# VHH binders against Probable cyclic pyranopterin monophosphate synthase (moaC), part 11

Target 1, 244 residues: Probable cyclic pyranopterin monophosphate synthase (moaC), of Pyrobaculum aerophilum (q8zyf8)
Amino acid sequence: MIVDISKKPDVFRYARASANADVKKCNTAVAAKAATVASRYLPFLHPLPLSATAWCKDGKFYVEGIAHWQTGVEMDVLFGVLVGLLGSGAVKIENLRVEIKQKQTTPPIIENVNTSEAPITREGDLVASAYGRMKVVNLDIVKNPVEKGHPIYAAQTAAALNAKRLCELLGGPCPSVQHFKIEIITSDSVEVRTFIKARDITPAPEALFSAGVALLTIWDMIKKYEKDENGQYPYTYISELHLD

## First folded at step 3 (VHH)

Design r05 (framework vhh_gocatamig_d2)
Fold by ESMFold2-Fast, scan of step 3:
Structure r05 (fold): chain B 244 residues (1-244), chain A 118 residues (1-118)
Amino acid sequence: as target 1 above (244 residues)
Amino acid sequence: EVQLVESGGGLVQPGGSLTLSCAASGFTFSSYWLAWYRQAPGKKRELVAGISSGGDTLYMDSVKGRFTISRDNAKNSVYLQMNSLRAEDTAVYYCAAEYYGDSYIDYWGQGTLVTVSS
């Protein structure tokens, strides 16, 4: 379910997410845009008026966001980092995490930046596989239904739907997906493996995206059990996400 | 009622060090996320460093490796150790406290000026 936030306060919600990036050019435009529309892609996120900005520095990709709203924006900025890196040609993403999130009565002094971009041309095989791993505080929570539903089943469905939709965010042609498979394993961490086949253009970005969406969907569904008493994530992060 | 009082600011030469202190009163300090923000002349206020109730730390990229945030719950204090100071670190530094429950009160200190110049 989409959780009822109607009784939560309208306050300024801030978050910054980051990941390690080894890319030649940072597509900050697509990252900022993706963060603002994350609720259209992650099934249990609330739509909200988000101002987001993105930047690269010292081998890291950053997205920060702010909204005056009734819910936090950490999942929105995490989604922005994921999509921004995919739009930057990343084939390996490490340490995707929430650096900070906060709630305050006065507005953070952050300037909104409007950006735009051109579609990306894709080269590569018509078959792709990806692997992702996420560290969590309590793995048993992932294996059972929570308030929003069953994390693993929801993640599988969200991944399959989104394997067909990344082109909406990156621009350019959409791969004609012929086959998609996802496996989610819980041992000492949450592990996902995706496999995708397309007819016409490489679905390599979609393999990474669907794996990332699965992990972010699980994170969103269990996040109340992952926060410390200050609402931060001291342990939870996506440690790796890469093409096989 | 609620107060955050900063101290330790001053004039320092490039490459020098300063320790900022923030003494808190009027709230349950140990349950709060504490942070240092700064505002340079003509610029907007930005987050420099934060520390959770459990002691986990976060730093702005430009200060990582140079600044260290710490807290002492027994003294209701948070500290910012600043090493290898640069001209671009010149700013008024503010202490902030926030609880992620249902409290909407944003607690700010009065600020302390740090000037890095010869």
Scores: ipSAE 0.000, ipTM 0.133, lowest interface PAE 13.0, mean pLDDT 83

Design r06 (framework vhh_gocatamig_d2)
Fold by ESMFold2-Fast, scan of step 3:
Structure r06 (fold): chain B 244 residues (1-244), chain A 118 residues (1-118)
Amino acid sequence: as target 1 above (244 residues)
Amino acid sequence: EVQLVESGGGLVQPGGSLTLSCAASGFTFSSYWLAWYRQAPGKKRELVAGISSGGDTLYMDSVKGRFTISRDNAKNSVYLQMNSLRAEDTAVYYCAAEYGDSGYIDYWGQGTLVTVSS
């Protein structure tokens, strides 16, 4: 379910997300764009009027977002970081996390950033697999239905639908997907492995994207249980996401 | 107008049991996620147990199998049944309520002290 937020106040919602990644050039325009349309890809997010900016500094990719709305924007900026790094050619992403989120009655202060678009190149095998790991406070909740539904089943479906849709965000040709599978395991963390086969161009970015979408879908569904007394996420993050 | 009022705290011996109650007023209780947090001296406030509007429950690892959270929408109340109490459970316990998926606690209770000692 999409949770009823109709009784929540319209206030300024702010969040900043980041991840470590080794990329030659940052595609900040794709990141900002992705953040504003995250609800089209993550199944239980609310559509909202988001202003987003992205930047790279000291080996980290950042996205911040602001909306005057009835819900938080942390999932939107996390999605922006994920897509921005994939649009920047990342094959390994570490420590994708929410650095801060706030709500307030006055507009938040933001820093000026430059935006740029980097070309996206696709070279590689016509098969790809990706692995992702997410640290969570309580693993038991991931295995059972919550208010929004069953996290594992929702994540599997969201991943499969979105394995075909990354090209909508990055631009360029879409791989002709011939096979996709996903496995989600709860061990000491939430682990995802994806495998994808395409006819014509490498689906390596799609393998990473579908794994990331699965993890973000689970995070969104359990986030109520992951927050501390200040609504922050001190323990929840995607620790690694990489091609095999 | 909105308030959460905790009760049921007190002194108990190790291995004992207590039931905490939180009575809510001033909001549409059945629509809210409800939780118990605790804060021990010198520690930060941590989530102990939560329960959704639909009745789904979550527990911190150290209390699983010992604590049970429940709610009664007709009485606008949430409960924490604490069994097999340990010295490490000594803390002020807070009731908390959140509407929807905002990422912020909308309402906090004042807290009730639980002391586990011999």
Scores: ipSAE 0.011, ipTM 0.371, lowest interface PAE 9.3, mean pLDDT 86

Design r07 (framework vhh_gocatamig_d2)
Fold by ESMFold2-Fast, scan of step 3:
Structure r07 (fold): chain B 244 residues (1-244), chain A 118 residues (1-118)
Amino acid sequence: as target 1 above (244 residues)
Amino acid sequence: EVQLVESGGGLVQPGGSLTLSCAASGFTFSSYWLAWYRQAPGKKRELVAGISSGGDTLYMDSVKGRFTISRDNAKNSVYLQMNSLRAEDTAVYYCAAEYGWDSYFDYWGQGTLVTVSS
């Protein structure tokens, strides 16, 4: 379900997310845009008026977001980092995490950054597989129904629904998806594997995207159990996401 | 089992003072962020003041310098000292205990009415 936030305070909500990735040029415009529309892709996120900024520094991709609203924006900025890196040609993403989240009664001070956009190109095989791993504090929560539903079943459904939708965010050609499969395993962490086949263009970015969407859906559903007393995520992050 | 009970609300003249108290039970009080929110008729609920487990405070701009939030971990209580009250401060005031800044493990009191009027 989408949780009822109608009685929550309307205050400034800030978050910053980051990940490590080996990319030549950062597609910051796609990242910022993706963060503002994350609720269209992650099934249990609330629509909200988000201002988002993205930048790259020292081998890390960043997205920060701010909204005057009744819910936090951490999932929105995480989604922005994921999509921004895929739009930047990343085939390997490491340590996708929330660096900080805050709420306050006054607008946060943000610095305007010059935005730039890398050209999006698609070359590769018509079959792709991806692997992702997410570290969590309480793994048993992932295996059972929570307030929003069953995390694993919701993640499988969200991944399948979104396996062919990345092109809406990146622009350019959409792969004609012929087959999609996802497996989610709980070991000492949450592991996902995706497999996708397309007829006409490489679905490699979609393999990564669907794996990332599955993990972010699980994170969103269990996040109340993952926060520390200051509302931060010291131990929850996507440690790796890469093509096979 | 978890309870937050507000007290100290009432009718006060403009320029007057009130102290709101919130008594908590059923959780590890010292670990929680405590806050006062208010909701005026026809308006959304807003954060007035907050105090961290470590004692750091946050205030809404319109109350800064007039209101003071404090906590007493030995008594499981949080307080809001309100000075120089204005008509615009008229609202139902809610005590909240939050395990994390915007978290699901937050507890709310029933609210106490503060009316600033002649």
Scores: ipSAE 0.000, ipTM 0.199, lowest interface PAE 15.7, mean pLDDT 84

Design r08 (framework vhh_gocatamig_d2)
Fold by ESMFold2-Fast, scan of step 3:
Structure r08 (fold): chain B 244 residues (1-244), chain A 119 residues (1-119)
Amino acid sequence: as target 1 above (244 residues)
Amino acid sequence: EVQLVESGGGLVQPGGSLTLSCAASGFTFSSYWLAWYRQAPGKKRELVAGISSGGDTLYMDSVKGRFTISRDNAKNSVYLQMNSLRAEDTAVYYCAADYEGDSYYFDYWGQGTLVTVSS
């Protein structure tokens, strides 16, 4: 379910997410745009008026966001980082995490970062596979229904739907998906592997995206149980996401 | 004036049972998600069991079949019935309440009640 937030206070909600990635240019405009529409892609997120900014520094990709709303924005900025890196041509993403999240009564300051957009390129085979791994504190509950539903089943469905939709965010034609499958395994972490086949355009970014969406859907569904005493996520992060 | 007060902790022998209670006041209890967490010395605080406003429950794998969470909205209380207790269950148990959908932290936490499983 989409959880009822109607009784929660309208306050300033802030978060910053980051990931390591080796990219030549950073597509920060795609990242910021993706963060603002994350609720259209992650099934249990609330639509909200988000202001987002993205930047790259020292091998890391960042997205921060602010909303004056009744729910947090950490999943929105995580989604922004994921999509921004895919729009930047990343084939390997490491340590996708929430660096900080806050709520406050006064507006936080966000600086505009002036940067050039990287062109989006699609070269490769018409078949692609991706692997992702997410570290969590409460692995035991991933296999069981929580308030939003069953994390694994929801992640499988969200991944399949989103395998067809990354192109809406990257601004190019959509690959004509002919086949998609996903496998989710719990070990000492949450592991995901995706496989996708397209008729016309390489679906390599979609393989990565669907894996990332699956992991982010699980994170969103268990996130209240992953917080430390300060409401932060020191132990929950996507440690790796790459093409097989 | 909001408070969560845990009770029912104590010393119990391995294989024994305890029922923890958490009494809440100062908020609209029936709308809140409620949970029991535990923390042993030198370990992370971990979720033990949770119950939604609609009564749906979830459990940590190591306590499934042994622990049962329940709520009584008329009494503003949540309970954790613990059976077949093991030495590994020794911890301070915390009651927590969260209005569904908060992404920052639990709205309310209790002070904790100590459960010791030993001879």
Scores: ipSAE 0.000, ipTM 0.344, lowest interface PAE 10.2, mean pLDDT 84

Design r09 (framework vhh_gocatamig_d2)
Fold by ESMFold2-Fast, scan of step 3:
Parts: sequence; C-alpha cells; structure tokens
Structure r09 (fold): chain B 244 residues (1-244), chain A 118 residues (1-118)
Amino acid sequence: as target 1 above (244 residues)
Amino acid sequence: EVQLVESGGGLVQPGGSLTLSCAASGFTFSSYWLAWYRQAPGKKRELVAGISSGGDTLYMDSVKGRFTISRDNAKNSVYLQMNSLRAEDTAVYYCAAEYGDESYWDYWGQGTLVTVSS
C-alpha cells in the first residue's frame, strides 16, 4: 500500500544522496528529472512537488532534493542518483546512500550547481547480468510482510516492470526486451542478481536499473525500521551494484 | 508531556513467559505505529516486533511464533507477550512510537530489563 500521510504536517523536507562511480560525464539533468518523477517508478512512493539538483565531485555523484510536503524525499534523491549514474554511462556503482535527511519549518539553504546534459549511446552485447548488494540492520524484516506488502515479492515485480522503462528517463531507443529474470536472496545482506535479453540494443543499463529498483523498493518498504534515534541511516546502504 | 513507560520486565527462567506493557500519554495513540526494540549487552539495538495503527504486525524471525505484539487503543497501551523465553532474549526492551511510515521513531521509552536465567 501507499501509506496514509494525510495527517502529517507540510514542512520542508530535505535529503541528499550520493554514490561512488567512474563515469564518462556527469548527467545532472537526467538525475534531477528522475528524482522529481521517482514515484512513477517506485510503486509505494508518494507523488510530491520536488526541487532537485545534482552534481559530481571527487568521484562521487550527488543529488539533493527539497519539498514542502507531508513526506520525506530520501527515496526520490536515491532514485535520482541511480538514474543519473546510468545516464552518465556508469557500469559500476558503489555506496549508494542517504547522506542526510532533515525536516524543518523554514526553507533550507541550497547552493546552486552547474548542470549539464550528456548524450546517451548504446553499444554492447544483447544480454546483460547485474549484481547488487544492500546492507540492512533488520534483515529479518525483509523476509516478512510489512504494511506495504512483502518486500521481496514487491521488489521482483517493480524490477520486471522497470526493466522496460529506463529509456523513458534516459531518452533514446528502448531495448526490445525478450527475457528478464531476477533473483533476490538474503544472506548477511540483501543480494540481487538480474539477467536480461534484448533483440536490438544492449540492455546493460536496464540490468543495472532493475537491480537498483529492486533494492530501493525493499529499502522504501523497511525504511522506518532502519532509521536510528536521529532519523538517519547509519547502516543501510547499497554497497555495490555492477554488471556481472 | 509525551511519555512511553515500559513495565513487566524482570528475571524469568528459560522456557518461561513474561508480558511487557508500554503505557503511552500525550499523543493520539490510535494513529501511531508502535514497536518493541531490544538491546543485549555489547550489541546494537534491534527490532523485535511492530504493530501498525491498522493492526498489521511484523516480527523478527527469532521471536516469530514465541512473541505476540498487541495494542489496546482504549488504554493507550501496547503489549509484548513473550513465551518460551531463551537466554538469548536477555536484553533491555524499549517501546517506540511513530506517526505514519515516513518519520523516524518520534518517541522512545527508557527501557525495561528482561533477564532469562536459571
């Protein structure tokens, strides 16, 4: 379900997310756009009016977001980082995490950053596999139904749907997907492996995207139990996401 | 004004039962998610069980089938019925309350000690 936030106050919600990646260009426009429409892709996110900015610095990709609304924006900025990196040509992403989230009655001060758009090109094999790992505090919660549903089953469905939709965010041609499968296992962490086959263009970005969407869907569904006493995520992050 | 007060902790034998209670005041109890957390010596605080405003429950795998969380909105209280207690259940147990799904735990109790020993 989409949780009822109707009785929560409209206050300024702020979050900043980041990840480590080696990228060809910093596609900040795709990242910012993705953050603002994340609720169209992650099934249990609330639609909200988000202002987002993105930047790259010292091997890290950043997205920050602000909304005057009834819910937090951390999942929106995480989604922005994921899509921005994929739009920037990333094939390996490390330490995708929420750096900080805040709520306050006055607008936060945000510094302007330079923005750019990078053209997206598609060359490579017509099959791709990706692997992702997410560290969590409450692994047992991942294996059981929560108020939003069963995290693993929801993640599998969200991943399959989104394997066909990344091109809506990146622009350019959509791969004609012929086969998609996903495996999610819990060990000492949440592990995801995706495999995708396409007829016409490489689905490598879709393999990464579907794995990332699966992990973000699980994070969103268990997030209240992952926060510390200060509302931060000290131990929850996607430690690795890469092509296999 | 806002308080969560735990009670019912104590020394119990392995295989025994114990009921923890958490009494809430100063907020609209029926609208809040409630949870029991525990912290064993030398370990991090971990979720034990949770219950939504709508009555949905979730449990840590090691307590599932042994522990039952419940709430009584008329009494502004949440309960943890603990059966078949084990030495590894020894911990300080904390009550927590949160409005909705999107905020951090708004309120924490001070904790009650449960010792499972013979």
Scores: ipSAE 0.017, ipTM 0.513, lowest interface PAE 7.1, mean pLDDT 86

Design r10 (framework vhh_gocatamig_d2)
Fold by ESMFold2-Fast, scan of step 3:
Structure r10 (fold): chain B 244 residues (1-244), chain A 118 residues (1-118)
Amino acid sequence: as target 1 above (244 residues)
Amino acid sequence: EVQLVESGGGLVQPGGSLTLSCAASGFTFSSYWLAWYRQAPGKKRELVAGISSGGDTLYMDSVKGRFTISRDNAKNSVYLQMNSLRAEDTAVYYCAAEWYGDDYFDYWGQGTLVTVSS
């Protein structure tokens, strides 16, 4: 379910997410846009008015977001980093994490940065597979239903839906998907592997995106159990996401 | 002032039983999701069991069938009945009161030590 937030206070919600960037140019405009519409793609996120900013510095891709609302924005900015890197041509993403999440009564200050949009190309093989790994504290919770539903089943469904939708965020042609499958395994971490076939253009970004969406859906569903006493995520992060 | 105070910890032999209690004050107890977490030396804190305001329960796989969480709203208390205790259950056990959803403050107790040893 989408959790009832109607009795939560309207305060300023701030979060910043990052990942290691291995791209020639950073598509910051796509990242910021994706963060503001994350609820259209992650099934249990609340729609909210979000201001988001993205930048690259010292080998990292960043997104920060602010909303005056009744729920946190950490999943929105994580989604922004994921989509921004995919829109920047990334084939390998490391250490996608929430750096900080805060509530405050005064508006936080965010620095405006120049936004740029890199050309998006679709050259490549008509089949692709991706692998992702997420470190969590509470692996047993992932395997069983929580208030929002079953994390693995929700992640499988969200991934399949979103395997067809990345082009809405990146622009350009959508691959004509002919086959998609996902496998989610809990070992010492949460592991996902996706496989996708398309008729006309490479679905490699979709393989990565669907794996990332599956992991973020699980994170969102278990996130209250992953926080420390200060509401931070000291141990939860997506350690790797790459094409196979 | 919000307070959660745990009690009932101690030394017990493998196969034994303990009941942990958590007394809550300073908030509307019945509206909160209540949970027991544990942290063993050198390990991360993990969720053991939770109970919703409506009485729905959630258990970690390794304790399911051995532990039972319950609440008594009239006494502002939550309990963890632990049966068939194993050496790997040795940890400091923490009571938590959580509003479901990320953006309310979570309340934590000081913890109570459970040692399972022969």
Scores: ipSAE 0.010, ipTM 0.448, lowest interface PAE 9.9, mean pLDDT 85

Design r11 (framework vhh_gocatamig_d2)
Fold by ESMFold2-Fast, scan of step 3:
Structure r11 (fold): chain B 244 residues (1-244), chain A 119 residues (1-119)
Amino acid sequence: as target 1 above (244 residues)
Amino acid sequence: EVQLVESGGGLVQPGGSLTLSCAASGFTFSSYWLAWYRQAPGKKRELVAGISSGGDTLYMDSVKGRFTISRDNAKNSVYLQMNSLRAEDTAVYYCAAEYGSDYDYFDYWGQGTLVTVSS
């Protein structure tokens, strides 16, 4: 289900997400745009009017966002980091996390405004596989239905749908997907493996994207159980996401 | 069995004072963010004041300096002291509790208590 927020107040919602980035150029425009449309890709996210900005500094990719709305923006900025890194040519993403999120009655200040475009390159094998791992506090919750549904089943479906949709965000060529498979395992963490085959161009970004979408879908569905006493995520993050 | 029970609402003249109380049961009160929301006729529900498990407070701009939120963990209660009441403060006031401090999604809501400010 999409949770009923109709009785929640309009307040200023702020969040900043980051990940370790090993990219030559940062596609910050794609990141900011992706954050604003995250609800079109993550099945249980609420649509909202988001202002987002992205930047790179000292080996990290950042996205921050603000909305005056009835729900938080942490999933939106996490999605922005994921897509921004994929649009920047990243094949390995580490420590994708929420650095901070806040609610306020007055507007927070967003001072990092940087927009740039980077060329999208698609060279490589016509088959790709990706691996992702997410650390969580309450692993047992991932295995069972919550108010939004079953996290694993929802993640599998969201990943399959989104394996075909990354090109909508990157603005480049769309691979003609011929095969997609996903496996989700709970061990000491949540682990995801994706495999994808395309006819015409490498689906490597789609392998990473579908794995990331699966993990973010699970995070969104269990997030209220992952927060500490200050509403932050000290222990929940995507520790690794890379091509096999 | 989780409950939040508000009390203290009523009719007050402009410039008057009123104290709302919310008594909680069925969960570990000290770990939760507690908040007061209000909804006036024909308007959206809005956050009035919140208090963290550690005692940090936040207030809507229109009530800063007039309202004070406080909590008593030993009594499992949260309070809203309302001073210098205005006609615009007329609303149903709701108590809400959320694990953590960010108010993303409330785990529990009270039934509400009506506050009417009029002569």
Scores: ipSAE 0.000, ipTM 0.215, lowest interface PAE 11.1, mean pLDDT 84

Design r12 (framework vhh_gocatamig_d2)
Fold by ESMFold2-Fast, scan of step 3:
Structure r12 (fold): chain B 244 residues (1-244), chain A 119 residues (1-119)
Amino acid sequence: as target 1 above (244 residues)
Amino acid sequence: EVQLVESGGGLVQPGGSLTLSCAASGFTFSSYWLAWYRQAPGKKRELVAGISSGGDTLYMDSVKGRFTISRDNAKNSVYLQMNSLRAEDTAVYYCAAEIYGDYSYYDYWGQGTLVTVSS
């Protein structure tokens, strides 16, 4: 389920997310747009009016967001980083994390903007697989139903649906998906492996995207158990996400 | 329990042929997708070929027309027939099976078998 937030206060909500990736160009417009529509892709995320901006600096990709709303914006900016990196040609993403989240009675200022876009291109095999790993504090919670539902089963469904939808965010042709499967295991962390076959264009970005969506869906569903006493995520992050 | 055991690797001349075998045990073989992966020194592990429970096959572009994947459900085995071998086919070849459980889903991997294409 989408959790009832109607009793939460309307205040300014701020978050900034980042990840490391070796990309030659930075597609900031795709990242900012993705953050604003993240609730259309992550099944239990609340729709909200988000202002977002993205930038690249020193091998890191950043997205920050602000909303005057009844819920935090950390998942929205995390989604923005993921999609922005995929739109920038990333095949390996490291340390996708929330750097900070805040609540304020006055509006925070977004000062960093990059308006340039990298071309979106696809070259490669018609089969792709991806691997992702997420560090969490409360691993046992991942394996059982929480108030939003069962994290693993929700992640599998969200990944399958979204394997067909990345092209809506990146633009260009959609791969004609012929086969998709996902594996989720819990060891000392949450691990995801995706496999996808398409008829016409490489689904490599979709393999990465579906793995990332699965992990973000789990994060969103367990996030109340992952926050410290200041509402931050000191130990929860996606440590790696890459093509196999 | 669950085991995948590869065999058939070795040294072969360029242009030669080799058949890899993978024997599976501990699960209902006929119900699952089976694949061959390979990893060359300093490279990422890559999918070579896969076969569904229904016999539908999938190949990496660089091996299409040269390699053939097949399965024998009665013998719980999957095979990779490798023809017209090239130096770039040198790698450790891994058999993989996809197995699903109650609250977990996971790949199962064999130990690998080395294929060296050299004179």
Scores: ipSAE 0.000, ipTM 0.098, lowest interface PAE 19.9, mean pLDDT 82

Design s01 (framework vhh_podentamig1)
Fold by ESMFold2-Fast, scan of step 3:
Structure s01 (fold): chain B 244 residues (1-244), chain A 116 residues (1-116)
Amino acid sequence: as target 1 above (244 residues)
Amino acid sequence: EVQLVESGGGLVQPGRSLTLSCAASGFTFSSYWYGWYRQAPGKQRELVAAISSGSTLYADSVKGRFTISRDNAKNSIYLQMNSLRPEDTALYYCAAEYGDSYIDYWGQGTQVTVSS
C-alpha cells in the first residue's frame, strides 16, 4: 500500500543523499529531474512537489531536496543520485546513503550549485549483469510482509517494471529488451543480482537501474524500522552497486 | 504533552517470561503504528515487534516467543516475552508513528536483563 499521511503536518522536509562514483561528467540535470518524479518509479512513494539540486565534488555525487509537504523526501533524493550517476556513465556506485534529513517550519538554506548535462552514448555488450548490496539493521524484516507489503516480492516486481524505463529519465534510445531476470537474497545484507539482454544497444545502465530500484524499494518499505533515535540512517545504505 | 511510558522490565532467569507495557498519552492512540525496539550494550537499536490496526510484524529472532498486542481503550501496547534467553538482554523502547517517514515518539526505555 501507499501509507496514509493525511494527518501529518505540512512542514519543510529536507534531505541530502550522496554516493561515491568515478564519473568523467556530472549529469546533474538528470539527477534533479529524477528526484522530482521518483514516485512514478518507486511504487510506494508519495507524489509531492519537490525542489531538487544536484552537484559533484571529490568523487561524490549529491542530491538535495526540499518540499513543503506531509512526508519525508529521502527516497526521492536517493533515487535522484542513482539516476544521476547512471546518466553520468557510472558503472560502479558505492555508499549510496542519506547524509541527513530534517523537518522544520522555516525554509532550509541551500547553496546554488552548478548544473550540467552530458549526452549519454551507449556502447557495449548486448547482455549485462549487475550486483548490488544493501546494509540494513533489521535484515529479517526484509523477509516478511510489512505494512506496505512483502519487500522482496515488491522489489522484484518494481525492478521488472522499471527495467525498460530508464530511457524516460536519461533521454536517447531505449534498448529493445529481450530478457530480464532478478535474484534477491538475504545473507548478512540484502543482495541483488540482475541480468538483462537487449537486441540493439547495451542494457548495462538498465541492469544497474533495476538493481538499484529493487534495493530502494526494499529500503522505502522498511525505512521506519531503520531509523535511529534521531530519525537518521547511520547504518542503512547501499554499499555497492556495479556491473559484473 | 505527548509521551510513551514503558514498564514491566527487570531481572529474570533464562526460560522465564516477562510482559512489557507501554502507556501512551497526549494523542489519538488508535491512529498510530506502534513498535517495540531494543538496544543491547554496544549494539544498534533494532526492531523487535510492531503492530498496526490490522497486522503484526516480528523479528525472526523473537518470532514464536514474543507477542505484541494493543488495547485501544486503555491507550496501551504490550510485549509478552516467553522463553527468554541471555541474548534478549537489552534496553527496550516503545515507539509510535503515523505514516511511514519518521518515528514520531519514543519512550525512555525499560531494562530487561536475562541472567542465570
Scores: ipSAE 0.012, ipTM 0.470, lowest interface PAE 9.0, mean pLDDT 85

Design s02 (framework vhh_podentamig1)
Fold by ESMFold2-Fast, scan of step 3:
Structure s02 (fold): chain B 244 residues (1-244), chain A 116 residues (1-116)
Amino acid sequence: as target 1 above (244 residues)
Amino acid sequence: EVQLVESGGGLVQPGRSLTLSCAASGFTFSSYWYGWYRQAPGKQRELVAGISSGSTLYADSVKGRFTISRDNAKNSIYLQMNSLRPEDTALYYCAAEYGDSYIDYWGQGTQVTVSS
């Protein structure tokens, strides 16, 4: 379900997310745009009016977002980092995390802005596999239904739908998908493996995207169990996401 | 004033049972999700059980031993703890959340110590 927020106050909601970046140039415009429409891709996110900015600094990709709304924006900025890196040609994403989230009555000031577009490449094989790993505090919660539904089944469905939709965010050609599968396993962490075949262009970005969407869907569904008393994530992050 | 007040903690022997209570005041009780969290010495705080209007959930470590329940007429939630183990020793917190972004309210915590 989409959780009822109707009785929460409209206050300024701020979050900043980051990941390690190994890219030629950062596609910050795609990242900011993706953050504002994240609810169209992550099935249980609330739509909200978000202002987002993205930048790269010291080997990291950042997205921050602000909304005057009834819910937090951490999933929106995480989605922005994921899509921004994919739009920047990343084939490996490390340490995708929420750095901070806040709520306050006065407007926050945004100071770290860098806007640029990076090339998006579609060279490669017509089959691709991706692997992702997410560290969580409450691994057992992932395996069973929670208030929003069953995390693993929801993630599988979200990943399959989104395997066909990354081109809507990046622009350019959409691969003609012929086959998609996803495996989600729980070990000491949440592990995801995706496999995709396309007829015409490499689906490597889609393999990464679907894996990332699966992990973010699980994170969103279990996030109340992962937060400390200040709403921060002391342990939860996506430690790796890469082509296999 | 909004408050969550825990009670029922104490020192108990292994294998015994204990019931924790959380009394809520100052808001519309039925609109919130409620959870019991615990923090063991030297460990991170973890969720042990949660309850909404239509569902319950449990950590695997307590499933089959602990039962969460609520009484809307009394504005209270309960944690029935059976077959207690030394590993259950922790400070137990009641929490309430509306929506899914932040815990809105925390109780003060109640100590449960399981030893002989």
Scores: ipSAE 0.013, ipTM 0.502, lowest interface PAE 8.1, mean pLDDT 86

